# Miniprotein binders against p81326, part 11

Target 1, 226 residues: p81326
Amino acid sequence: MLHFGGFIMEINHISKILEKEREEYIRNKVEEYLKQGFSKDDAVNKANQSWRTYIGHRIQDVIYNLLKKFLKDSGLKVTTDKALNNRNLPEELDKVKRLIAINYGEYLFLPDADVIVYKVENNDIKIIAIISVKNSFRERRFETTYWKLKLKESPVTSHIKVFLATPDKDNEISYKCPNGKPKKMRIILEYELDGIYFLKEDFEETEKAKHFGKIVEDIIEISKKL

## First folded at step 2 (miniprotein)

Design P3
Fold by ESMFold2-Fast, scan of step 2:
Structure P3 (fold): chain B 226 residues (1-226), chain A 95 residues (1-95)
Amino acid sequence: as target 1 above (226 residues)
Amino acid sequence: SEAEELYRKAEELAKKGDYEGAARLFEEAARKAEEEGDLELAAKALLRAAESYIKAGNPEKARELAFRALYLALKLNSPELEEEAIELLWKILKS
């Protein structure tokens, strides 16, 4: 299959390049909020929140575009939860949405599925995997795990692989026992999820914790078993 | 600009089948465009250089330059340039 060894290092550099623009982005956003009438402290807080949202979306968009291109020749399709939230969906995407939505009585909600991989065979849609993209873990550390556990409850969705993709720049989940102290977040995420794909070089690699470049081959292999 | 002139000369070399020479001039055009602050031209020159390196039989260099074009496209927030860079990376990586 495709070899993505060099790609792993380059995608890590994309995250670093986006981070280098943080100070300029924040400065510009503070100025915008000040012009809108916010106080200096509120403008700074809003600018920092805006940056966290911006960088997350940029990494997600890059991952979406890379997977869309790299999986195309294997007959696999890629979409996003943003695309599925449009009211007027093409039939194919409407079917995808119905196959991953989780029932809460009168309500249906999509899981944290930043990127969704599926295939179409004989007019039937099979969801292969959902990928949650996390630039940081401060506020929503186990959200992906919650969605994995909910998906396992239904025979319709229990086969769907749930992956986490992250640069983990703050080393929050890069090692299970740094300095001899167990990291609950890394241990629980690896245990409950089907895989963690790191957009960085330095982390503790296991059967489930891998370099991001391996995700394409893993998804293709999974799709062949369905 | 000097970058635009280098880009044009590189195109002429590519038309003559001198892909290695074309690739080197497109790289130089990209470097000059960055110095001149024309990041859009720099990204385009990197993409042309990568294409020329593929034809010259140097996919490693092509991959490096295509990723540099992607980084520049991200800085510019240009979906068109991002798509071109990703498409080129896919073509390089599938072989």
Scores: ipSAE 0.012, ipTM 0.426, lowest interface PAE 7.7, mean pLDDT 83

Design P4
Fold by ESMFold2-Fast, scan of step 2:
Structure P4 (fold): chain B 226 residues (1-226), chain A 95 residues (1-95)
Amino acid sequence: as target 1 above (226 residues)
Amino acid sequence: SEAEELYRKAEELAKKGDYEGAARLFEEAARKAEEEGDLELAAKALLRAAESYIKAGNPLKALELAYRALILAEKLNSPELLFEALELLYKIEKS
């Protein structure tokens, strides 16, 4: 009964941990840059940039572990693109890799798949969803969209849902039309992707743009239709 | 305690390069420490187990254990353990 509530509680708990760590990290980095001779404004800007790099990897790990924990009881499995880059793969993961790889002639490349959700039924693998985790949109803003469009071109991969998960702390895609001006990045990402899941409270919610707390329920629903 | 004894044996295996054996013993030490109510030792054992699993070629298991250490560090209100767990998670992903 508490399965979905437990997920929301863990997301809130992790968010509080990350906020506390951010405050301490920024304070320490500002002091470090001031000692190097940077101005106060430059030190603050450099500290914030350092935090963005650091937290990106942390959020990916947390999302992977939370999804693995909360999808297990629904018979769903979770892996990562890092696991699939091992040259000596178990048979199951080798099958997963082949089912999401995109062919470019003599080459096969993995999409932007930080986290991959799949199921095993009668020894057959069915890929449910690929989740791209983005801490910021300063670079590679449409990378996930490119991979979604490539996956749609093949009947083998066209069913795979492609989701974006992001804290979007800089409000780059939180609203479709802030101050009356259309935000091209948000509009395109929402249009082309199967969903955007926000790790924050303040954003414009739509049928495709939701709080991250909804992702487990949505993935389970999608899995039942496949 | 039994948890402390398992932790020391795991350290010896790690020093000898038996990272798979070390990882398993550190994980068992963490379980015993939690049972004994020594959450600080449990968190430390989980971090050592995660490091050993990385060296043994099992990064997915390492991620799980480092995350568990993160949760324990928060319960303990320990900035030292919290930062160590977060640093380890970052290093695992960076690889």
Scores: ipSAE 0.000, ipTM 0.096, lowest interface PAE 19.0, mean pLDDT 80

Design P6
Fold by ESMFold2-Fast, scan of step 2:
Structure P6 (fold): chain B 226 residues (1-226), chain A 95 residues (1-95)
Amino acid sequence: as target 1 above (226 residues)
Amino acid sequence: SEAEELYRKAEELAKKGDYEGAARLFEEAARKAEEEGDLELAAKALLRAAESYIKAGNPEKARYLALRALDLAWKLNSPELEIEAFELLLKIEKS
């Protein structure tokens, strides 16, 4: 029996921790920059720039750890594209890497898959899903979509689900449209991807655009069909 | 601009079915646009060059140029150019 109530409670707890972590991070960084001789305005600006970089990686780490914890009892394993780029890969991770690599003639490239979910059956690897984590859509907004389209073209990778996870703090794809039509970016991402999981409450819900709390249940259901 | 003039000449060659000539002129237009600081025109010219190379039977060159256009689209933070670039990359792989 999977403990989905515990997952949702942990997400809520982490949201509160992240807000407190932001306050502490900004305070400490402002003090550091002030000690380096920056003005108050410059120190605050630099601290906010530093936070934007930090929170992107922090959200990825949070999602990785949550998925690893809550998928373990279902026999599912979780890794990252960062782990797959290590020079000395364990045999299992080397197999994972080869099963998601995209062929560009003379070259093989990994998709930009922040988190990868797979299962192992008698030493055979089955990739279940890749999850791209986006804190902002200012740059590389369709990178996840590009990788989904590439994965669909190969019989080896066409079954792999491609998900986007995002707080969408700037309402770039969760915006409520006055005329009922979503922004072009939202339309494209939702159409091409297998799902969008929002780390926020206020957004236009669809079958494919869900609260992040649904992701564990969805992944387990997909894995049972493979 | 010189880049826009080269772009227009390339379009005329493509319209006449000279895809090899069109592709080369679109590449020249892209280089000139970069020199002039018009990165949006440079990206558009690279996409047109890629399309022309596909029609001329050179998908390898087309892929290279579409990837360069995608890189420029990301630098410009342009969803329209990004969409065009990855659609071309998908088309190249399917063909």
Scores: ipSAE 0.000, ipTM 0.219, lowest interface PAE 14.8, mean pLDDT 82

Design Q1
Fold by ESMFold2-Fast, scan of step 2:
Structure Q1 (fold): chain B 226 residues (1-226), chain A 97 residues (1-97)
Amino acid sequence: as target 1 above (226 residues)
Amino acid sequence: DEELRLLVEWAELLFRYAEELARRGAPKEEVEEKLRLARFLAELALELARERGDKEVQARAHLVIARIEEVIARLRGDPEAIERARRELEEAIRLAE
């Protein structure tokens, strides 16, 4: 049987796996950069930068595979912006690309849609949600919000839900101040986006900020209303 | 532990599927997608098996990860993946004893 346990079980341990992977990755990359002639300080800085890029792709892959597996029985399909950038697109994916692309005059530009959920009914494609995966908020903290606001401008794309998925290891948006108030960045992201899903255990849930384990149920519920 | 056994069997199944896709000449990206999911499940099984002291499942998880690294080495021509596979195999052998 390809079905196994609850989706939540898989998510409950993801943080531990990523922490062990980080420690090994950083050690190996520091050694690699030292062999290339970089100073110790430069090697450490480059290793940390490399990790941020690596973990972003790693988390995107995990999310893509989990959503593809657990949404299949609900008639929902999953793709990635990486797949949509292939030169030889199948007809179905070409239509998906056109339905999420934002028009800038002569140019069509894809939003930051690391994972895309859609359905096909009677040769008609309906985009359900796009998921932006962010490992940190030090830079480009409101990029996902920018794409949400752009998608809302068009009747064609205004229905598309925009979600943020993040481990938030640095507690940049899952932390609350000692007085109990969320940070301004968290308030803005939660207000503008359709949801934030945390790949971590220790945070206070709200209606829109939830454990990643709830994303499958939420997407299925949204798809029923479309 | 039946939960751990099923989890590692799931990882093993996905690895076999990825290996079959590679043998049939499927695109590298499709093969790597299946390998990433297999690795995720194997790593999850390994963490839980360590917590519960299940050496058999730990050994099986390390073996799956080793096989994944071997396929990655072949697909990407990555010599570091061979070294990672060797370390995983050594750990699986140690736990199987």
Scores: ipSAE 0.000, ipTM 0.085, lowest interface PAE 23.6, mean pLDDT 77

Design Q2
Fold by ESMFold2-Fast, scan of step 2:
Structure Q2 (fold): chain B 226 residues (1-226), chain A 97 residues (1-97)
Amino acid sequence: as target 1 above (226 residues)
Amino acid sequence: DEELRRLVELAEFLFRIAEYLARRGAPKEEVEWKLRLARILAEEALELARERGDKEVQARAHLVIARIEEVIARLRGDPEAIERARRELEEAIRLAE
């Protein structure tokens, strides 16, 4: 119970650090735009747009580090698909790679899993979840769904949970149409995936669509059933 | 063009952040990650600037890429990176006129 509070505190602390970083970024960018002759309002708007591009690149790293820190006390380990693509892998990571690889005839391919959560008990490795981090849905919007469907085809990988984590700052999947219906992309992603975790406040919460603050508790509960 | 200028300004800012982190003794991986992001934005700005004939933004993008190569050369001990930096800098100077 308390470590969930610790996770929320760390998210709040990192949110404060990111907000301070945002304030410094915005302040510096506003100053630059004012020097270029833009009005105060235009300078602020431009600086905010610039920040949105920058922060999108940081989200994956933030998620990896948060999960690594807060899952270790529950005996869970975290790695990335980038780490698994190294030519010479430690034995443990080589086993992780083999347990999530998808068979395409004579070839094995890794899903594009930004973050991978697994556990090691008595020399056995169990993959708990893979997390896809999406900052934009402009391109390859259903790639995570494709990998979920492929993992379900094999008894070796069918138990692996597939999650999407996203700030969705452009409201691409959290936006609700004027008639009250979710957009087609949101409906499909929520239906096919095991969960969507939003790094934002403005969305309609469901059983599978939750605030990112709930991810540690959910992963720990899943790991207890494996 | 506001969008084009924003991209090169963002690349320049990310490069400055990478230099700041390196100066403060941040892990090599963190510094290289920030440099990679700066390069992606600088290359995007360069491509768009070429399409729109914006020589100022082209020069600024080449300068960012040159500085990135120089830092990478130092971090990795890669002499080919210093040569790439020199070529990028020469192009930036040519475009600035």
Scores: ipSAE 0.000, ipTM 0.074, lowest interface PAE 23.7, mean pLDDT 76

Design Q3
Fold by ESMFold2-Fast, scan of step 2:
Formats: sequence, C-alpha cells, structure tokens
Structure Q3 (fold): chain B 226 residues (1-226), chain A 97 residues (1-97)
Amino acid sequence: as target 1 above (226 residues)
Amino acid sequence: DEELRYLVEIAEWLFRDAEELARRGAPKEEVEEKLREARLLAEFALYLARERGDKEVQARAHLVIARIEEVIARLRGDPEAIERARRELEEAIRLAE
C-alpha cells in the first residue's frame, strides 16, 4: 500500500517535473544558440524543435523506469521493444519477443510496444500489457489501434492489454469540442484500446481514460487474473 | 459535415452492438445481420466522405469495416476476412496522416 502511495506521489508531480525540465532545457538551448550567432527568434524556435525530439525519448524512459521500480515487488517484469532488438537476447527476453510477435503470413513482426510488462511463472512467460508512449498524434494516430486489432487475432496474444500513455500537451485527444463531444481521434482510441493514461492533471476521467497514477494498480489487478 | 459524421457514428454504434451480441453468445445469424447493417452504413459514409474530401470520416469508416471483417473471420473461420481487415486498417492509418 505504501509502495503504491509512493508511485502516486511521484506521478502527482510528473507534469511539474517535466515542465521544470522543459523550462531549464529551453533556457539552456536558447543560450547555446545565441552563442552560436542565431537571432533570439531563431534560437527560441530551434530550442523548441530540439525539445520536441528530446521529450519523446525522455517520457519513454521515465515511464519505463517508474513501472520497473513500482511493479517489481508484485513479481512483474518490464522491458522495452528496444531491448528486444538486441542481437544476443537472453532466453527470457527471446521468449517475450516470440509471445508478442504478430503473424503476417511468412513474416513475424513486433508491435510498436515501447514498454512491455510480463510475469514469469514455472519458466513460462505471460505477457500482461504493452504500452505505447505518444507525445504527438500528428503522424501515428491509429498505429496503436492497428496493433491492438492484430493482437486480438490470436489466442496466444488476445489477452494482452494495449495501453496508450501520453502527456497530450497539445490537447489533441484530451480536449472536448464546445458541445462537449470528444474529438474523433479520442473516440476511436478510447473505443479500441484497453486504456489511455494521461500524464497531465487537467482532463475528464472515464472508465478507460485515466490519470497515469492508476496504471500500476490496474496492471497488478490484470496480472492476478492470469 | 454533420451528415457524414452522423452516418459514420451510426455505423460505429451498430458495430458496437454487434460486438456486444457476439460477446454474449448471441446466435451467429443475429450478429451477422448487425454486422451487415453496420457495413452498409460505413460503406455509404465512406463513399460520401470521398466525394466531399472528409479524411476523418473516411478513416473512421475504414476502421469500422476492418473491425467487421475481423469479427466475420472469427465467426466463419474465414482467413480471407483477416486479410481484408488488414487492408482496411492500413487505409485508415494512411488517411489519419
């Protein structure tokens, strides 16, 4: 119980931590570009572009490390699709890779699973959930939905929960239209996925769209049924 | 375009109803009739959305059709329906840009 309290406390400050980190990053990058001879407007624009690239990797790392830390006492393990692309995989990770692979006739492909949660019992591996981390929805709006559809096709993978985790800073899926209706992309993602976890405080929770602080307890509850 | 939005919303609603019926073990014939209704409206919405250049409705219509094909594959044991679902979903993703 105290362990989950610690997780909630860390998550309750995540937006503030990321905002402070953003401010420091932008300030330092603006100073750097000004020293290189760029105008103030150009330096600010370049710093913002640099931040967008940086934050994508940073958020994935934060989520991976938080889940790894707070799930370990429940007997759950966490890995990444990047780790699964290592040429010399340990036997355990090789099994994880095979259990999430999707069949396309003669080919097997991994879903775009930024974070993977699994458990080991009797040398058998059970995949609990995959989590796609998205900072922006401009290009890959329904990619996670596609992987969810593919995983449903097989008895081996149909039990795997597919979650989206996002700060949604641009309010691309957390904003409502003036008439109170959610945006179409939000409707599709919420309908098709097993859950959306927001790394922000200002949004309306639903049964499937929740504050990121609830993800650890949700994953543990799912794992108990497997 | 309000007309296009309502058409695809109705198709989505009919699909959700069909999926719920299938989960509860309703007769195959009842599920397939709902899927047929959903498909007809989704295809109609898609046709009109193409003419009016509404990429959001096109994407939503393709997604409904993909989901319908997936359920049909499971109900009939039809592997070609899985391939049709894949193609429909690829088009939906392309249209979302």
Scores: ipSAE 0.000, ipTM 0.100, lowest interface PAE 23.7, mean pLDDT 77

Design Q4
Fold by ESMFold2-Fast, scan of step 2:
Structure Q4 (fold): chain B 226 residues (1-226), chain A 97 residues (1-97)
Amino acid sequence: as target 1 above (226 residues)
Amino acid sequence: DEELRFLVEFAEELFRLAEELARRGAPKEEVEEKLRYARWLAEIALLLARERGDKEVQARAHLVIARIEEVIARLRGDPEAIERARRELEEAIRLAE
């Protein structure tokens, strides 16, 4: 009996949809840039850069919807930091926000919590995990690790698992150096975070660095221990 | 101080992200959200750096705040933000000895 086979199938289906969406997006953007007078090589390069920005938001939405769908039957709820930034919050989401907010004296911050998993039992809220979704590490490499360190400092938030989910298309943290050593950023992220989930097949798996298809099973297992 | 350097480096990184998003034409609300986070981190780094006597982190924090005010001035057409940016930059220069 393969648990979560439906989740793996849906990830594969969505991967095919995103591949087709990418081809259409790139084709349209190349045509647009060619009309603006760019060379073919420049148009292709600019189209690829535009796609990287677009897919960042798209992947966050995909992960949110997948987790919401596949965690529902386990009694787990899913929300986003965007939902928590609404001016008028329902009581339940206001409590979620308070349970993950980090205090800096006079200032209150939400961590880099693109997706938040929690449960409600006997009218009490327990935060299970936050998931930071990164398409690229060029300009945001320390963000997730910093939030993990801040959450760890408080008894209220120290139990919260902090995960990174990434396609890592540019092999920024999944690449292995010729001497067999992982890149420094990979070492730091894996050491400090509770897990890294890759939306790609070609990387070295460890206890903490896994294929994204394992995330639902891992979250459910964690929730049972709380 | 490892904590102070980390806070100011993170503020600098969030600012760079916000500036890049603005250049790419991202929604103004998303840009301003990142600028708010960068500013708060820089302000906390500044407060702690003043308490601990770390002039390098103080200077860097003032520089981040100055750059944030410049972006706000550009996005909103706010002359007062330009003046705030100038004052922050002057303080950063004074501290960078």
Scores: ipSAE 0.000, ipTM 0.137, lowest interface PAE 17.3, mean pLDDT 79

Design Q5
Fold by ESMFold2-Fast, scan of step 2:
Structure Q5 (fold): chain B 226 residues (1-226), chain A 97 residues (1-97)
Amino acid sequence: as target 1 above (226 residues)
Amino acid sequence: DEELRRLVEYAELLFRWAEELARRGAPKEEVEFKLRIARYLAEDALELARERGDKEVQARAHLVIARIEEVIARLRGDPEAIERARRELEEAIRLAE
């Protein structure tokens, strides 16, 4: 596990599957839009827009499954915000939900935590990290940083690491100062969050902004210090 | 609009923390960096609030920027920052009314 070669190989394998899936998806959507009377150029454009929405959900599922698989041997457990919103929660997940909830007076709200990593020791649950998955920054670009600040306000949640995982295909946060012009979103996200993990090769790497292949090792290391 | 309210609340929260850091004697450079991030958030909130016609969030964003300029003026002894703060505050009052 020290070298994490298996994790990186899985990422590479899934990348190839997603590329093939994209080609098939776009081909099918182009044909669908052509049948609706759109021009070839409009059909291609609409198919690409549809893929962007589809891949967002797909990436979130991929990240959940990869983390669940590769963190298991380290005694770490993984769940999702969707699982926490089920009506009949197991006692363990109900405890996880309450340990990440944010107090607003008479109300408790869950942060937008797409993937949650925790550990169970005896009867106690310790939340290790929350991972927000963003395919696009067109909407809700600062929600992850907002929730990080809210979590820091409580001694119950202040230890929880908040990470962002993103392919950032539109290069919205890949660089801090391209052509000498500061990118406010990248600067804010890197400053406030505990880490940004890119599902791409081309980005400005820093101590806090890394390739997704490093996330398992980082989470395990954090868990050992808790 | 939940997104707008959260964004401006975030800017307000970050400003308060920067102000607390200054009160505790944190290095000037550290305080200024945090104020810069608070300004980025307030500016984003302002732009989005203008697009969506949310005068309350616009007013709150201008108020955050005004308070940031006031702290900058005190840290640097910059009279132009006081003047910028005054203009931002006037705009916030205009929008609140």
Scores: ipSAE 0.000, ipTM 0.359, lowest interface PAE 11.8, mean pLDDT 83

Design R1
Fold by ESMFold2-Fast, scan of step 2:
Structure R1 (fold): chain B 226 residues (1-226), chain A 97 residues (1-97)
Amino acid sequence: as target 1 above (226 residues)
Amino acid sequence: DEELRRLVEEAERLFREAEELARRGAPKEEVEEKLLEARWLALRALYLARERGDKEVQARAHLVIARIEEVIARLRGDPEAIEFARLELEYAIRLAE
């Protein structure tokens, strides 16, 4: 059983939980700000700003936990760039870090790899994919493409798939005009990246821009070719 | 379709609120947040209306999206948004005919 149907059900269940969590979070934050002496309008605005920060981290955690759960039975492992920045790394994660880090003279940097999928083969690591999670495209919109282009420059990393996962709530990259033409940012991201996975239903799928529910089966298929 | 009309009416309402905020001199970021919320709902209404064959809601959605893109173009100085506003308006007119 590959859990593909269960994966979609889990996403739908989590979406409902996050909606209720948002309502409760906003109510509590509004009350908190009112007690601090803010006006009702300011309290609501500040509560919404707080939610946007909170949900960004929350979505990353949700994606990490979903992928970890649904890729386990396929022999795939999942980690995060946060885990790779720990002071004391297990041997396996140290190897993962070395296989994904990019060299800038005297400095090594990790790409924007919120979630990393890899497999262990004969005690050696093979990196399958990195997933950049973005909830907003207002500022750092081409960062993921920069990292994809850098990874392509080395035979060690050129095989690594680079995916973007996003709710795109502001419709900055999922929106297309009536003739099917997307915005320039969407065109560039879709061209350079290996895939975009939307955590929303209101868009037209392409070969590379898909509903997030397809990511597990796509990753498993890629892993079989490595 | 009651659900589709509710969605597009809500998008239209949010657009009017964004225009009122701009008229009152609200911060650019606050106006943009309202416009983006309106666009989200309008696109949702548009997608569902296409699946259900509701041409009236499709036309209304395209029209409010066109108006949103026009305001965003003005606020950001974004020529791409001007292009999108024109295309959305053309399509709304075509659906009305």
Scores: ipSAE 0.245, ipTM 0.657, lowest interface PAE 4.2, mean pLDDT 85
ESMFold2-Fast, scan of step 3: ipSAE 0.000; ipTM 0.218

Design R2
Fold by ESMFold2-Fast, scan of step 2:
Structure R2 (fold): chain B 226 residues (1-226), chain A 97 residues (1-97)
Amino acid sequence: as target 1 above (226 residues)
Amino acid sequence: DEELRRLVEEAERLFREAEELARRGAPKEEVEEKLYEARELAFRALLLAWERGDKEVQARAHLVIARIEEVIARLRGDPLAIELARIELEDAIRLAE
C-alpha cells in the first residue's frame, strides 16, 4: 500500500486544524484562569502549560487514527496502551497485551506504547512496532530508550521495533549545538531506538530520523519481513 | 572486558562531576547537560555489556543511570523519573546477585 502522498496531505491538513484549535484552546483557557482570579501573565502561562498537556494526548489520538486508516489495506492492525488497560479485553487484544508486557517477577508492566501495530497471521499475533508519542522531553526524556532496552532482553519481544514520534517544537532533540553537534538526548535516542519520526520540517535527517510521513511505508516494509 | 569497564568508569566519573557542579550551585541546565553526557556513556555500556554477557558492567550501568535519573528528578520535580530510577536500581541489585 502506497498512499504515501495522501498520508502526507492528511498530516498537513491536520497540522492546520491543530493550529486553529490551539488558538481557540489558549483563548478559552486564559478566560477560565482569569475567572479563577489568576493574573493575566499567570493565566497565559497556565494556559500554555495546559495546551502542552492537551496536545500530547491529541497528537497521540491523531497518530492512532492516521495509522489505523493507512495501514488497514496492508492487513495491519493498530491499538493503544489505553485500550489494553481495559479490564474486559477481547481475546485478540489480551494476546497483544501479553506479547508486549515486560515481566518484573510477579508483575507485568506495559512499555510506553502509546500506539501498537500488529498483524494476525495463521491465528497468531505478531507485534510489528510500538510508537511512543512525545510532545515534550522535559519530564520523560529517556523513558522510551529504557523500554527498548527491556524489550530486547526477551526473545518474545526482541524483534519489536520501537519508534518515537514527536513534533519537537521546543527543539529538544532536533537542535544542534553551535559546534554542529547534536544534543546528547538526540544522540542517545537515535542510537538506541529503531527510528525517530518528526512532525516538523527542520531537523537533521538520517537513516533513522525521518519525517513522520515515511512511517506508514517503513512499518509495511518491516511487516513483510516477519 | 577492559573496554566495557572503561566505558562504565567514564560514565561514573562524569556523574561525579555533575554532582560536584550541583553542589557548587552551577546552573540547573549545566548540571543536566553533564548528567545527559554521563547517561549516554552508561546506556552504551549497558547495551554492549548486555550483548557480551557482562553482568557486572550491566549492574554498574543500571546503578549509575538510576543515580542520574534521581538527580534529574530532583532538579525538575519529576515523579516519573523517580519511578524509572527505582526500576533501574532494582535491575542493578538483581544483576549483582
Scores: ipSAE 0.000, ipTM 0.108, lowest interface PAE 18.6, mean pLDDT 76

Design R3
Fold by ESMFold2-Fast, scan of step 2:
Structure R3 (fold): chain B 226 residues (1-226), chain A 97 residues (1-97)
Amino acid sequence: as target 1 above (226 residues)
Amino acid sequence: DEELRRLVEEAERLFREAEELARRGAPKEEVEEKLWEARLLAIRALELAEERGDKEVQARAHLVIARIEEVIARLRGDPEAIEYARFELELAIELAE
């Protein structure tokens, strides 16, 4: 209980820090673009576009560090697909990579696994979950869904839970359309994935669509059943 | 509501700019960036129109979103993605009566 309360408090603190970072980033970028001769409106628009790119990478890093911190006491380990693409890979991470890779004949590809949660028991590695982090749906792709379906095809990977974590700032999958129906993308993502975790307060909550604050307890519960 | 009307008009304008970029053979990434800008404004207009019960602006916003999704589907060579565009179009038609 206390552990999960601490996680939620940390998320709230990080949210405030990111908000302050946004203000400082936008201010500095607007000044930079104004010096380059752009109009005030153009400078603001360009600064917002630059922030959108920056925060995408920043939020992945934040989620990785939060999960690493709060899953440690439960004997769970966290890594990233970026770490697994390193050429000089420790034995443990090499095993993680092999257990999550999808076979395409002569080629092995990693799924879109921004964050990977696993456990080590009796020198055996068990992959618990992968988390795809999406700041926006600009590219309008079902990449997370594609990787879930591919993982489900193999007995080695079919148990792996696939989650989406997103602030969904543009309300692309958070709300119903005016006629009461969810958007097609929301329907497909919720149907195919094991869960969607929102880094925002206002969204339509379901059995699979939850606030990000619940992800730690869900992962621990899944781990106990493996 | 002048503000609401201006938002959806601006989204429509950006969409036309994206179509012109595509017509002139601009890089796919540049076209998609402009389509994304149009989409963000259309979503903002839609949210505000839903809050205020403005059916006309809701319909116009959904129509712009439908057109954007159709162009993106074509740029990516993914005809299956066209179904999402059709869904948005159906919403626009329903709201317009």
Scores: ipSAE 0.000, ipTM 0.122, lowest interface PAE 18.1, mean pLDDT 76

